# VH-VL binders against o58714, part 12

Target 1, 254 residues: o58714
Amino acid sequence: MRVDLNSDLGESFGRYKLGLDEEVMKYITSANVACGWHAGDPLVMRKTVRLAKENDVQVGAHPGYPDLMGFGRRYMKLTPEEARNYILYQVGALYAFAKAEGLELQHVKPHGALYNAMVKEEDLARAVIEGILDFDKDLILVTLSNSRVADIAEEMGLKVAHEVFADRAYNPDGTLVPRGRPGAVIEDKEEIAERVISMVKDGGIRAINGEWVDLKVDTICVHGDNPKAVEITSYIRKVLEEEGVKIVPMKEFI

## First folded at step 3 (VH-VL)

Design n7 (framework fv_mosunetuzumab)
Fold by ESMFold2-Fast, scan of step 3:
Structure n7 (fold): chain C 254 residues (1-254), chain A 119 residues (1-119), chain B 112 residues (1-112)
Amino acid sequence: as target 1 above (254 residues)
Amino acid sequence: EVQLVQSGAEVKKPGASVKVSCKASGYTFTDYYIHWVRQAPGQGLEWIGWIYPYSGKTKYNEKFKGRATLTADTSTSTAYLELSSLRSEDTAVYYCARGKYRDYYFDYWGQGTLVTVSS
Amino acid sequence: DIVMTQSPDSLAVSLGERATINCKSSQSLLYSSNQKNYLAWYQQKPGQPPKLLIYWASTRESGVPDRFSGSGSGTDFTLTISSLQAEDVAVYYCQQYYSYPTFGQGTKVEIK
């Protein structure tokens, strides 16, 4: 079995904090780089791309809603034409920095409220996918495992990496329990490791109500925004390697 | 124009160390890797390692690991190769060369520094 | 490590005639994800550093005369000089960059 480890990076403004991002880069295979709309700016984007290059980590675009105040975590109603061109714009902006460093983009992972809205709104999902296809048909869309948006992307000819979250509780329908609800975020390192093994070995996880949720595991979302998150990420990698799982960029098997 | 200018020839005794410099100009020093390649008299080319001046990160050919040290000074756009515990078989012309990430072909080379190791 | 083997070791060609140099790698240099061959060719004249001629197996470096061309894929590559000139007398090296760099042993090109 092969899996990818991804992390959201470059989510600062002006001056980039390299310490924890450098540490998490050691353990991941894919970096989702903010494109300046929910977070980041040209200097942060360039620095994050260079850091990924330095660590042999694949770069993908992390486009979001145009919402700096809400960090892209507040829903916004977009027309299909707006969504399509907003994605094209953000992917193109990050590609400029990747190209300047001699890199190609591997993937696109929508951020926050846009990621969640695509799961619920078919017209939005199709428009975002069209924006990606306008740029490069060989890019991989990272989206929620077994979601309707994954099916739509495959129908439209776009490659999909099914993403899972070992540190988030699942609803029985396969969606994530909203942040702020009791039990939504799992913080115990050993519990997270057990969840990772269940997802990879058993093909699923127990939802918050105890029902089984089937999951395809192409890529696992990990965090590096504080020292404990980095420790958990390194532990996830260790546990996966001990189980004989190969940790490689998604482009090697998608 | 892009130029890599290296320090002059060195004559060393076995067991000594040598430090060769490579001064870059005509481009943004931190945007490219600096590789080091040597060539013994009448022989082929052998890769030693690279340094990425932006971060100071290095990679070495296993044959040279523990004896070669690559450094860079971004304030002077200068890269350095230090080779310790010199042996007669280290007699060679040492080149610095510019490369891009994942594209370790070399579009610009220094003029070379002859290092002679003899008693 | 990837071993690069050139043939012939030396070659004498008359002015204006075609020179062909072969390079074989111990494993494929074709990366399936981008369909690129990680192979370069260099020219080295006595007392000078190597000069890049070709990269990505077939892309000529800017300023290199069009009489130089590269071809091949996977494990077998060729450098061709379509009409040898006096200034082309040199040693030619192939280099892989699929892994950390290794070079062929060189092919010496002389005038007949």
Scores: ipSAE 0.000, ipTM 0.403, lowest interface PAE 18.6, mean pLDDT 88

Design n8 (framework fv_mosunetuzumab)
Fold by ESMFold2-Fast, scan of step 3:
Structure n8 (fold): chain C 254 residues (1-254), chain A 119 residues (1-119), chain B 112 residues (1-112)
Amino acid sequence: as target 1 above (254 residues)
Amino acid sequence: EVQLVQSGAEVKKPGASVKVSCKASGYTFTDYYIHWVRQAPGQGLEWIGWIYPGSGNTKYNEKFKGRATLTADTSTSTAYLELSSLRSEDTAVYYCAKGRYYGDYFDVWGQGTLVTVSS
Amino acid sequence: DIVMTQSPDSLAVSLGERATINCKSSQSLLYSSRQKNYLAWYQQKPGQPPKLLIYWASTRESGVPDRFSGSGSGTDFTLTISSLQAEDVAVYYCQQYYSYPTFGQGTKVEIK
């Protein structure tokens, strides 16, 4: 079995966070680089792309809502035309930095509230997918495993990497329990490792209510925004390797 | 170290409102639930509700719906409990307490704020 | 509303002897998918806020002496103090967090 490890990067203006990005880069195969709307700026985008290149990590765009104050985590109502062009703009902006470094973009992973809103709003999902297709039909969309978004993207001719979250509780319908709820985020390193093994070996996980949720695992979201998160990411990679899972960029098998 | 520091004692008349503050330090305020629990003199503990400061989402014990309002100011890392239409039965020590991500049990408590409701 | 009932309401125990406090929930607190019981125990001394002792029914909070232990599953739980010390005089509360939090009425522990 082959699995990609992805992490959200380039989401800071500070030297401390950039140092953590360098550390997590050692353990992942795909970097979701902020495009300057929810986080980042031109200098951070260029630096993050260069770090990914130096570590042989594939680069993807991480577009979000135009909300620096809320870090892209607040819902915004967009028309389909707005959504389509906001995505095209952000993907194009990151591509300029990738191209300057001699790289192609591998994927697009929407950020925060946009990622979650697409799971619930079909018109929004279609508009975002159209924006990606306007840029490059060969880009891989990273979206929630077994979601309606994944079905729509495939129907529209876009490749999909099904993403899972080992550190998040699932609802029985396969959506994530919102971060604002007790039990939504799992912090224990050993518990996260057990969840990763369940997802990979058993093809699913128990939802917060105890019901089984089937998951397709193409890529696993990992974090590097603090030293503990980097440690957990390193441990996840170790556990996957010990189970004989091959950790490779999603482009090698999608 | 992680610490919750509450505002001082209040004396109110029946029918008034009271607003208690809880200032957090030593951790990322927006990452954890803040719960409010009260204890009447010589009695047990009663849960009022929680707020998640990162989103502003709140949950209330049915007994306090309509009278309790939980808010948080992320710029000052301060949570607030406002209780309206006070009765003598609302006389209690009010605690704020920090939850854990993986359960609503409380690892850090404020020192408590005594609210006395009397004529 | 999950009702938590403790027994006894109070007990007197000699120094060095074992103290046992029981807690019963009106419904199961075992979440089988996580293999965890959503139950915590607190110690409260006069004029102080409660202090967390035990969570997940049997996990001791960091810094809590090993004479404190929690046991039980489902609806019946026990807090044990294996060798009572003078500093352990307090009221002890169980708390469920399977639903919105509710507490037992408390058990007062005194020295004989």
Scores: ipSAE 0.000, ipTM 0.396, lowest interface PAE 18.2, mean pLDDT 87

Design w1 (framework fv_levilimab)
Fold by ESMFold2-Fast, scan of step 3:
Structure w1 (fold): chain C 254 residues (1-254), chain A 119 residues (1-119), chain B 111 residues (1-111)
Amino acid sequence: as target 1 above (254 residues)
Amino acid sequence: QVQLVQSGGGLVQPGGSLRLSCAASGFTFSKYYMSWVRQAPGKGLEWVSGIYSGGYTHYGDSVKGRFTISRDNAKNTVYLQLNSLRAEDTAMYYCAKYRGYDYRYFDYWGQGTLVTVSS
Amino acid sequence: DIQLTQSPSSVSVSVGERVTIDCKSSQSVLYSSKNYLNWYQQKPGQAPQLLIYYASTRESGVPDRFSGSGSGTDFTLTISSLQAEDAAVYYCQQYYSYPYTFGQGTKLEIK
């Protein structure tokens, strides 16, 4: 069995988090690079793309809502035409930096509130997917495992990597419990390791109410925004390797 | 204070069965990987089995298919069911606790339970 | 499976002397700048006790005369200024991959 490890990167300004991005790059196979709308800027985007290249990590666009102050975590009502062109713009912007470094983009993973809104709003999901298709039909969409978005993307001709979160609580319907609610974010290392093993070996996880949720695991979201997160990511990779799982970029098996 | 208190050993004939128990206290048992390690008389240590907090298990090659590790998180107890015992299984069996998932080493060991397979 | 070979099988030294115990792994146990290699001490009639983890990090409460070194496949446990209570069998263990394995042990006698 093969699994991809992805991390959201390039979400800083200047050099504040560069050292942590360098460390987490050693354990992941896919980098979701911020496109300057929820986080990042042209210099950070270029440096993150170069860092991924140096570590043989595949690069994907991480487009979000135009909300730097709220870090893309606040919902915004967009028309389908706005959503389509906002995605095209952000993917194109990151591609410019990838192309300058001799790279192609592997995937697109929407950020934050946009990622969650797509799961709830079919028209928004279709518009975002159209924006991706306008750019390149061969890009892989990274979206919530077994979500309606995954079905829509496949129907529209886009390849999908089903993403799971070992450090986030799930609702019984397979969506993520919103940040800020009790139990929404799991920080206990032992619990995170158990969840990774459950997802990979048993194909699912217990939701916050105790009901079983089936999950397809193509890619696992990991974090590197502090030293403890990097240690957890390193451990997740080691646990997966011990279970005989090969950690490879999603393009190798999607 | 961490304690691992073992029970359930004894003398058994070849082909027989025994169930070993390890009662834990002084830590949040349900969150930790637990293992069994054995030592034949006058010989070295051999890792036998391990179990994750959620119940997923691993076994050493010599015991695979004959031994079963299990846990009861409500009772803070890990078990090792020994079936189809052979003379070669004669050993002191230790229950051992991982420090944590960051650290994969046995920081606390039980007192040991002697298993003798003969006659 | 990863095999760990310890040398010597036994050693006899005097109080105050320095002793080294070697552990050789059949393959590298280095992952992400950490060596997944531990050292345990077992005194007669007792369960093993952790001395050193990650090849060189001393467990809390372990005397500073115990130290570990090495990387990849070759590891050494060093005991400086031996004390009488250090008479024991010492084991290396790898936790790089399943099944976890131990070295055969080194018996340390104090004369």
Scores: ipSAE 0.006, ipTM 0.507, lowest interface PAE 10.6, mean pLDDT 87

Design w2 (framework fv_levilimab)
Fold by ESMFold2-Fast, scan of step 3:
Order: structure tokens, then sequence, then C-alpha cells
Structure w2 (fold): chain C 254 residues (1-254), chain A 119 residues (1-119), chain B 111 residues (1-111)
């Protein structure tokens, strides 16, 4: 069995740093690089792409809502035309930096509130997928495992990598428990590792109410914005390798 | 101070069973990986089993299916249940603590418990 | 399984001399800039004591005459100025992959 490890990177602004850590690049296979709308800027984008290249990590676009103040975490109502062109713009912007370094983009993973809104709003999901297809039909969409958006993407001819979150509680319907609720975020390193093994080996996890949730595991979201997050990420990778799981970029098996 | 105090060894006939205990004190037991390592008389060290804070376990090839490691975080104790014992299981059994922050190095060891399998 | 082979199996040296003990792994134990290789000292009748972890990091309280080196598959434990209390069996151990394995040990005798 094969899995990909992804992390959100390039989320600094000019001279300001927002918890970026070069160490996480050593443990992941896919980097979701901010495109300047929720975070990042041209210099940060170029530097992050170069860092990924140096570590043989695949680069993907991490487009979000146009909300630097709220870090892309506040919902915005977009028309389909706006959503389609906002995605095309952001993917194109990151691609310019990837191309300058001799790289192709592997994937697109929407950020924050946009990622969550797509799960609920079919018209938004279709518009975002159209924007990706306008750029390159061979890009992989990273989206919530077994979500309706994954089905829509496949129907529209886009490849999908099903993403799971070992540090987040799941609702019985397969969606994530919102961060503001008790039990929504799991912080214990060993509990996170056991959840990763359950997801990969058993194909699912127990929801917050105890019901089983089936999950397809193509890629696992990991963090590197502080030393503790880096430790957890390195530990997840070590545990997966000890269990005989092959950690490779999603393009190798999608 | 960190202490690991072992008990439960003894003489047993082939096919018999024993349960080894290792009582920990002086640290937050629930946060640590615990392991069992054995040493046959006059021989080298052999890793037997390990258990993570959350209960995930691994075993050495020679003991899979016969030995079971478990822990009780409320009692700060790790156990090793030895079943279907064979003469080649005769050894001094050590429990050891592994630190998560720096990987799996065994920085504290119990005094050892002798298990003798003989008729 | 990862097999660790130590050399020599035994060595006898005088107080004040330097000794090196080698440990060869059947496959790499390097994971993202860290070598998952430890060294232990075991004196007669005692439990093992950790000396070195991550191939080259000395455990707190271990004298600086003990040092570890190497990467990937080839590792060395060096004792720079032997003292009488260093007479012991020394073991390397990998924790890169389950099952965890130990080398067969090197017996160090001091004349």
Amino acid sequence: as target 1 above (254 residues)
Amino acid sequence: QVQLVQSGGGLVQPGGSLRLSCAASGFTFSSYYMSWVRQAPGKGLEWVSGIYSGGRTHYGDSVKGRFTISRDNAKNTVYLQLNSLRAEDTAMYYCARGKYSYGWYFDYWGQGTLVTVSS
Amino acid sequence: DIQLTQSPSSVSVSVGERVTIDCKSSQSVLYSSKNYLNWYQQKPGQAPQLLIYYASTRESGVPDRFSGSGSGTDFTLTISSLQAEDAAVYYCQQYYSYPYTFGQGTKLEIK
C-alpha cells in the first residue's frame, strides 16, 4: 500500500513568517503552496517552490478566498464565473514560478473555507473543477475523502486524491467536526499515529459519535508550522514506514 | 527519580505461562513507549515487544502469537504475558522506557526478571 | 529484518588506549537526516545502559571519551582513553524498523 503526505506551505507574507518550517519538507511528498490570496507573495512562492525542488517534493497550488486578513478562513459567496476564474488565476500564478524552476504542477488543494464550502455547495465545486480543467486536465484535485466533490470531479474527468485528517474528528457522514467544538482537534501524537494506522490499514475511523466512517486514503494532511507539528509529522512518517506503507507522491499511484 | 521495578518471573515447565510486570514511577508513564528486551544466559540482547502510549504493539518474530504486551496507564504498569513457553525462552527479561521526543532509545531499564523454562 | 553485525567479537586493550567497535547494518537506518542507531554498555550482572543515540548523540552523564560516528549502514563506537570501569559488553541497536534488532555484542576486556 501507498500513501502521499501533504502539507500547506508558503504561507508567509514578505518579511513576516507565519510558522513556516523548512524541516517539514524533509518528511512530505506533496507541498500545497499558497498562491498569494489567503497567504504568500511572489518572493515566498518562488522560495517555497525552490525548497520543494531541492527536497524532491511535488508542488501543487493551494488557492483560497481573496482574504489576507482572515487567512482564507472566512466564507465568501462567489458566483460560478468568479470561482472558476479565481482558481485559474491562482493556479496560473503558482505555475509561473514552478515553470521558472523547470517543474510541472502535480495537484490543486483548495484552502480553508473554500475547501469546506466546496463540500457543501455543488455549484461552487463544479466551478472550481472547471477552473482546474481550464488550466490542465491532468492535475489531481485533493479533496475530502469520499465527499460529493470527489464524485463530481471524477464525473467531470478530473483525477482525485482522497484526503484524510488524522488530527481531526469526523462526523458520521464523513465530514470534519468544526474546530470550535469539543473533541474536534486531536493533539496527542500517539492517538494521531493510531488513527493514521486505522485509516490506512482498516480503511476508516470511528466518528465522534462512535459510528464507523469508511475512508479512502490517498493522501494524509500533516503540519509543519511549529516544532511540535514537525515532530508529529516525522513520527507519522516513521510509523507508516514501520508498518510497511510506501510513502510516495500521489502522481505515482493516482 | 525514574524507577522501573519488575516482578513475575520464575521456573515453569514447557508449555506453561507466566505474566511479567514492570511498575514505573518518577515520570508521566502514559506518555512513554515501553519495551521488553530479553537476554538468554551468556548470550546477547533480543528485542521482544513494545507498546506505544496509545496501545499499539509490535513483537519480535520469535514470540509473535505466544506473547502479549499490555499496559495499564492508571497503574503505571506494563505487562508481558508469556504463553506456550519453550526452553529457548529461558532468559533475563528487562523492561525499558523509550523516549518519544528523541526517538526510541531505551534510557531507563528495570532490574530484570529471570524466566527459566525447564522440566 | 535488519541484521546488525559487530566487529570484533572481543578485544583486550590496556588502560589509556583507544578502541573502536564497528557495527554494520544489512540496510540503511538513515531516516530524514537521523540515523536510528543506539549503543549500549552492559557490565556483568547489570542491565544495559544507554551510551549513544541517533548514532552520535551522547546520553546525559556519559563521559566524553565515548563517541559515536557513521551514517546509513556503517557505524563506529570509539572510546578514546580507556578506563578500568569500561570493561563491558557493547551492543549496537537499530530502531529504524520493526522488529528492533541488536548486534551480537563486543566484549571489551581491560588489561
Scores: ipSAE 0.007, ipTM 0.438, lowest interface PAE 13.1, mean pLDDT 87

Design w3 (framework fv_recibokibart)
Fold by ESMFold2-Fast, scan of step 3:
Structure w3 (fold): chain C 254 residues (1-254), chain A 120 residues (1-120), chain B 108 residues (1-108)
Amino acid sequence: as target 1 above (254 residues)
Amino acid sequence: QVQLVQSGAEVKKPGASVKVSCKASGYTFTSYYMHWAKQAPGQGLEWIGEINPYSGRTNYNQKFQGRVTMTRDTSISTAYMELSRLRSDDTAVYYCARGKYSYDYYFDYWGQGTLVTVSS
Amino acid sequence: QIVLTQSPGTLSLSPGERATLSCRASQSVSSNYLHWYQQKPGQAPRLWIYGASSRATGIPDRFSGSGSGTDFTLTISRLEPEDFATYYCQQYDSYPLTFGQGTKLEIK
């Protein structure tokens, strides 16, 4: 089977995290690059795109709410027109840097509270998808595995990569347990690796209450925002390769 | 159907500890979070923390961190909240409340409350 | 932490009148995580409205919730005697979870 490994990158406002972005680039196939609204700035965006190019990693836009103070993790009520144009603006901004480096964009993965709000709000999901379609109908939307958003995107003619999170607990309805709840974030390397294998081989995972959740695995979210996260990502890739899983960019099979 | 039954009122001396129980019935105990809240006389509600009965993991309001311990016993579907080094301002009714595992988190059922009085 | 400020602190009205209770958050709260509870003296709180606008099971149609962002409202179109109680708003959007100080609805 084939899976993509994606990571949220270009989310620093300073020099320190660029080194960690360089390390995680060695293990992923898709980079979700912050577009300057929840994190990043023009210099960071350009540097991150260049790092992806150097490592043969595909680039996608990572648009979020206009919330630098809250890192895009606080909900904001948007009208459909606002959501559509906010997405178009952010995707276009990242595309300028990709184009300058001779690259095209592979995908769009919404960030943080926007990603989660789309799962609940159908009108928001449709507006975000319209913004992506306004830019390029061939872009792949990365969204929560088996979510209503995935169904809506396919209905509207947008390609979908179903995303899973090995380091996040699931509610029995298939949504992610919010950060800050006990057990929401899984930090143990061996436990995360076992979860990855369950998702890929068994097609699901045990929710935070012990119930089974079916998952379709096109892409797995991994992290590189600290040295331990990079080590975990390296280990995930190793375990997947040992199981005969081919790690390739989502564009090769979506 | 669903019931949360708490232990009875307690009177404690300053510096003592109190352990309040909350026995759940009418549902699968591990399928819902258990939360605890404090209500001082004439005051509003204050969240103390939560426990995941399946994993046993806890999350405490930092205001109570270091003095509160939440546990559970899945064999008898009972959650516990222990508050140590009691002060007079810990005098309050303490409630347990059930929290749903879903995107729409809320407290759908509450225990009847346990009055804890801290006095010399 | 998110501070929820309810106004008024006390609302004195007669049966048959309309009540409007406000809950204002110190920062934006997703409507999915804004809830209202009713509490009568000597009783535990009871879930009344969840997700800003959805009535809990058994709650009469005269109750409605609305709002988004930082401003939320609980409205009672025609007060009945059993509606006189304290109402608390609560956010489940970020930790620590917080409640408003309550609005006491009392008979004039």
Scores: ipSAE 0.006, ipTM 0.563, lowest interface PAE 9.0, mean pLDDT 89

Design w4 (framework fv_mosunetuzumab)
Fold by ESMFold2-Fast, scan of step 3:
Structure w4 (fold): chain C 254 residues (1-254), chain A 122 residues (1-122), chain B 112 residues (1-112)
Amino acid sequence: as target 1 above (254 residues)
Amino acid sequence: EVQLVQSGAEVKKPGASVKVSCKASGYTFTDYYIHWVRQAPGQGLEWIGWIYPKSGNTKYNEKFKGRATLTADTSTSTAYLELSSLRSEDTAVYYCARDLRYYGSGYYFDYWGQGTLVTVSS
Amino acid sequence: DIVMTQSPDSLAVSLGERATINCKSSQSLLYSSNQKNYLAWYQQKPGQPPKLLIYWASTRESGVPDRFSGSGSGTDFTLTISSLQAEDVAVYYCQQYYSYPTFGQGTKVEIK
C-alpha cells in the first residue's frame, strides 16, 4: 500500500524562523505551502520552497481565504468568479517561487475554512476547481476523503488525492468535527497511530458517535498547530513503515 | 457545571501502594484528557502523566515510569492514579486536571480536582 | 526538560499598587507555525488547587479580572497585576506546554 504524508507549512510571517518546518520536512512527502493570504509572505514562501527542495519534499499550493487576522479559519462568502480568480492568483504566486527554485507544483490543498466550505457549497467547489484547471490540468487536488468535492473534481477532469486526518474526529457523514467541539482534536500519539493504521488497513474509522466511516486514504494530514508535530509525524511514519506501508509523494501513484 | 471530585486523604507506609480516584461530571468524560499533577508540601507543581479515557492510552513523565499507573473507568466517569513502591518523597497533594485540548491546544488545565493528600510515613 | 525559573520568589505589594512576576524558560516557547507562545499562568490560594489565569502567554481565561495581564515572548514572560486586591494574595506559577508540562517554582504575592 502507498500513502502520502502531507503537512501545512510556511505559515509564519516576516522575520520569524521556520525551525519546526525544517524538522517536520524530514518525515513528510508533500508540503502544502501557504500562499500569503491566510499566512506567509514572499520571504516565507521562498524559504519554505527551498526547505522542501533540500529535503526532497514535493511542493503544493495551500490557498485560503484573504484573512490574515483569522488565519483563513473564518468563513467568507465568495462569488464563483472571486473564488476562481483567488485560487488562480495564489497558485500562480507560489508557482513563481517554485519555478525560481527549479521545481514544479505537485498539488493544491485549500486551507481551513475554504477547504470545509467546498465540502458544503458545490458552486464554490466547482469555481475553485476551475481556477486550478485554468493554471494546470495536471495538478492534483487534495480534498476530504469520499467528499462530493472529490466526485466533482473527477467529473471536471482533475486528479484527486483523498485526504484523511488522523488527529481529527469524524462526524458519521465523513466530515470533520469542528475544532471548538469536545473531542474534535486527538493529541495522544499512540491513539493517532492506531487511527492511522485503522484508516490505512481497515479503510475507515469510527466517528465521534461510534458509527463506522469509510475512508479512502491517498494522503494523511498532520496538522501544524502542535509543537509536537515532529514527534507525532516521525512516529506515524515509523508505525506505517513497520506495517509495510510505502510512504511516497502522491504524484507517484495518483 | 464541570467538576472533578477526588477521593479522600491517604496515609501509607514506605513500600506500599496508593490509588487515588477522580470522578468527573458536567461534561462528556471520554472527550477530554485527564492529567495528574502533584505538589509536595511547600513545593511547586510536578506533572505525572495523562490518560485519554476514550482509548485508555497514557503518557508518563519519565521520573514516574514503572511506579505510576493511570487508568479510567468510563462506566463511572472516574480516573485513577496508582503509585507503587511509595517513599517519603512521595508525600504530596495529588491533583487531577482536565486538558483544554478541544481547542487544538497543548497541555494547560482549565479545571482541577480539589486534591488528595497522600502522606508516606513509618 | 524545559526548565522554568520565576523571579522573585516572593514579593510584598501595597493594596492598589502594581505587582510584576517574571518567568524565564530554558528554551523558546514560541511555535513558528502559529506564532503562539506555549505558556500559562496559574493562581493558587492556600488549601485550593491552582486556577488558570492566562494561556497563550497573554490570553485571559474567562472570569479572570482585567487587572491580570500576561506579556512576553520566546523565553521571557511577565504576569502583571495592575492594582493588587486583598483576594490576590496567592502563589503564582508559570507553566510551559511547548513540551511535556513543567512549572516554575512559584512566586508568593503578599500585602505589604
Scores: ipSAE 0.000, ipTM 0.423, lowest interface PAE 15.3, mean pLDDT 86

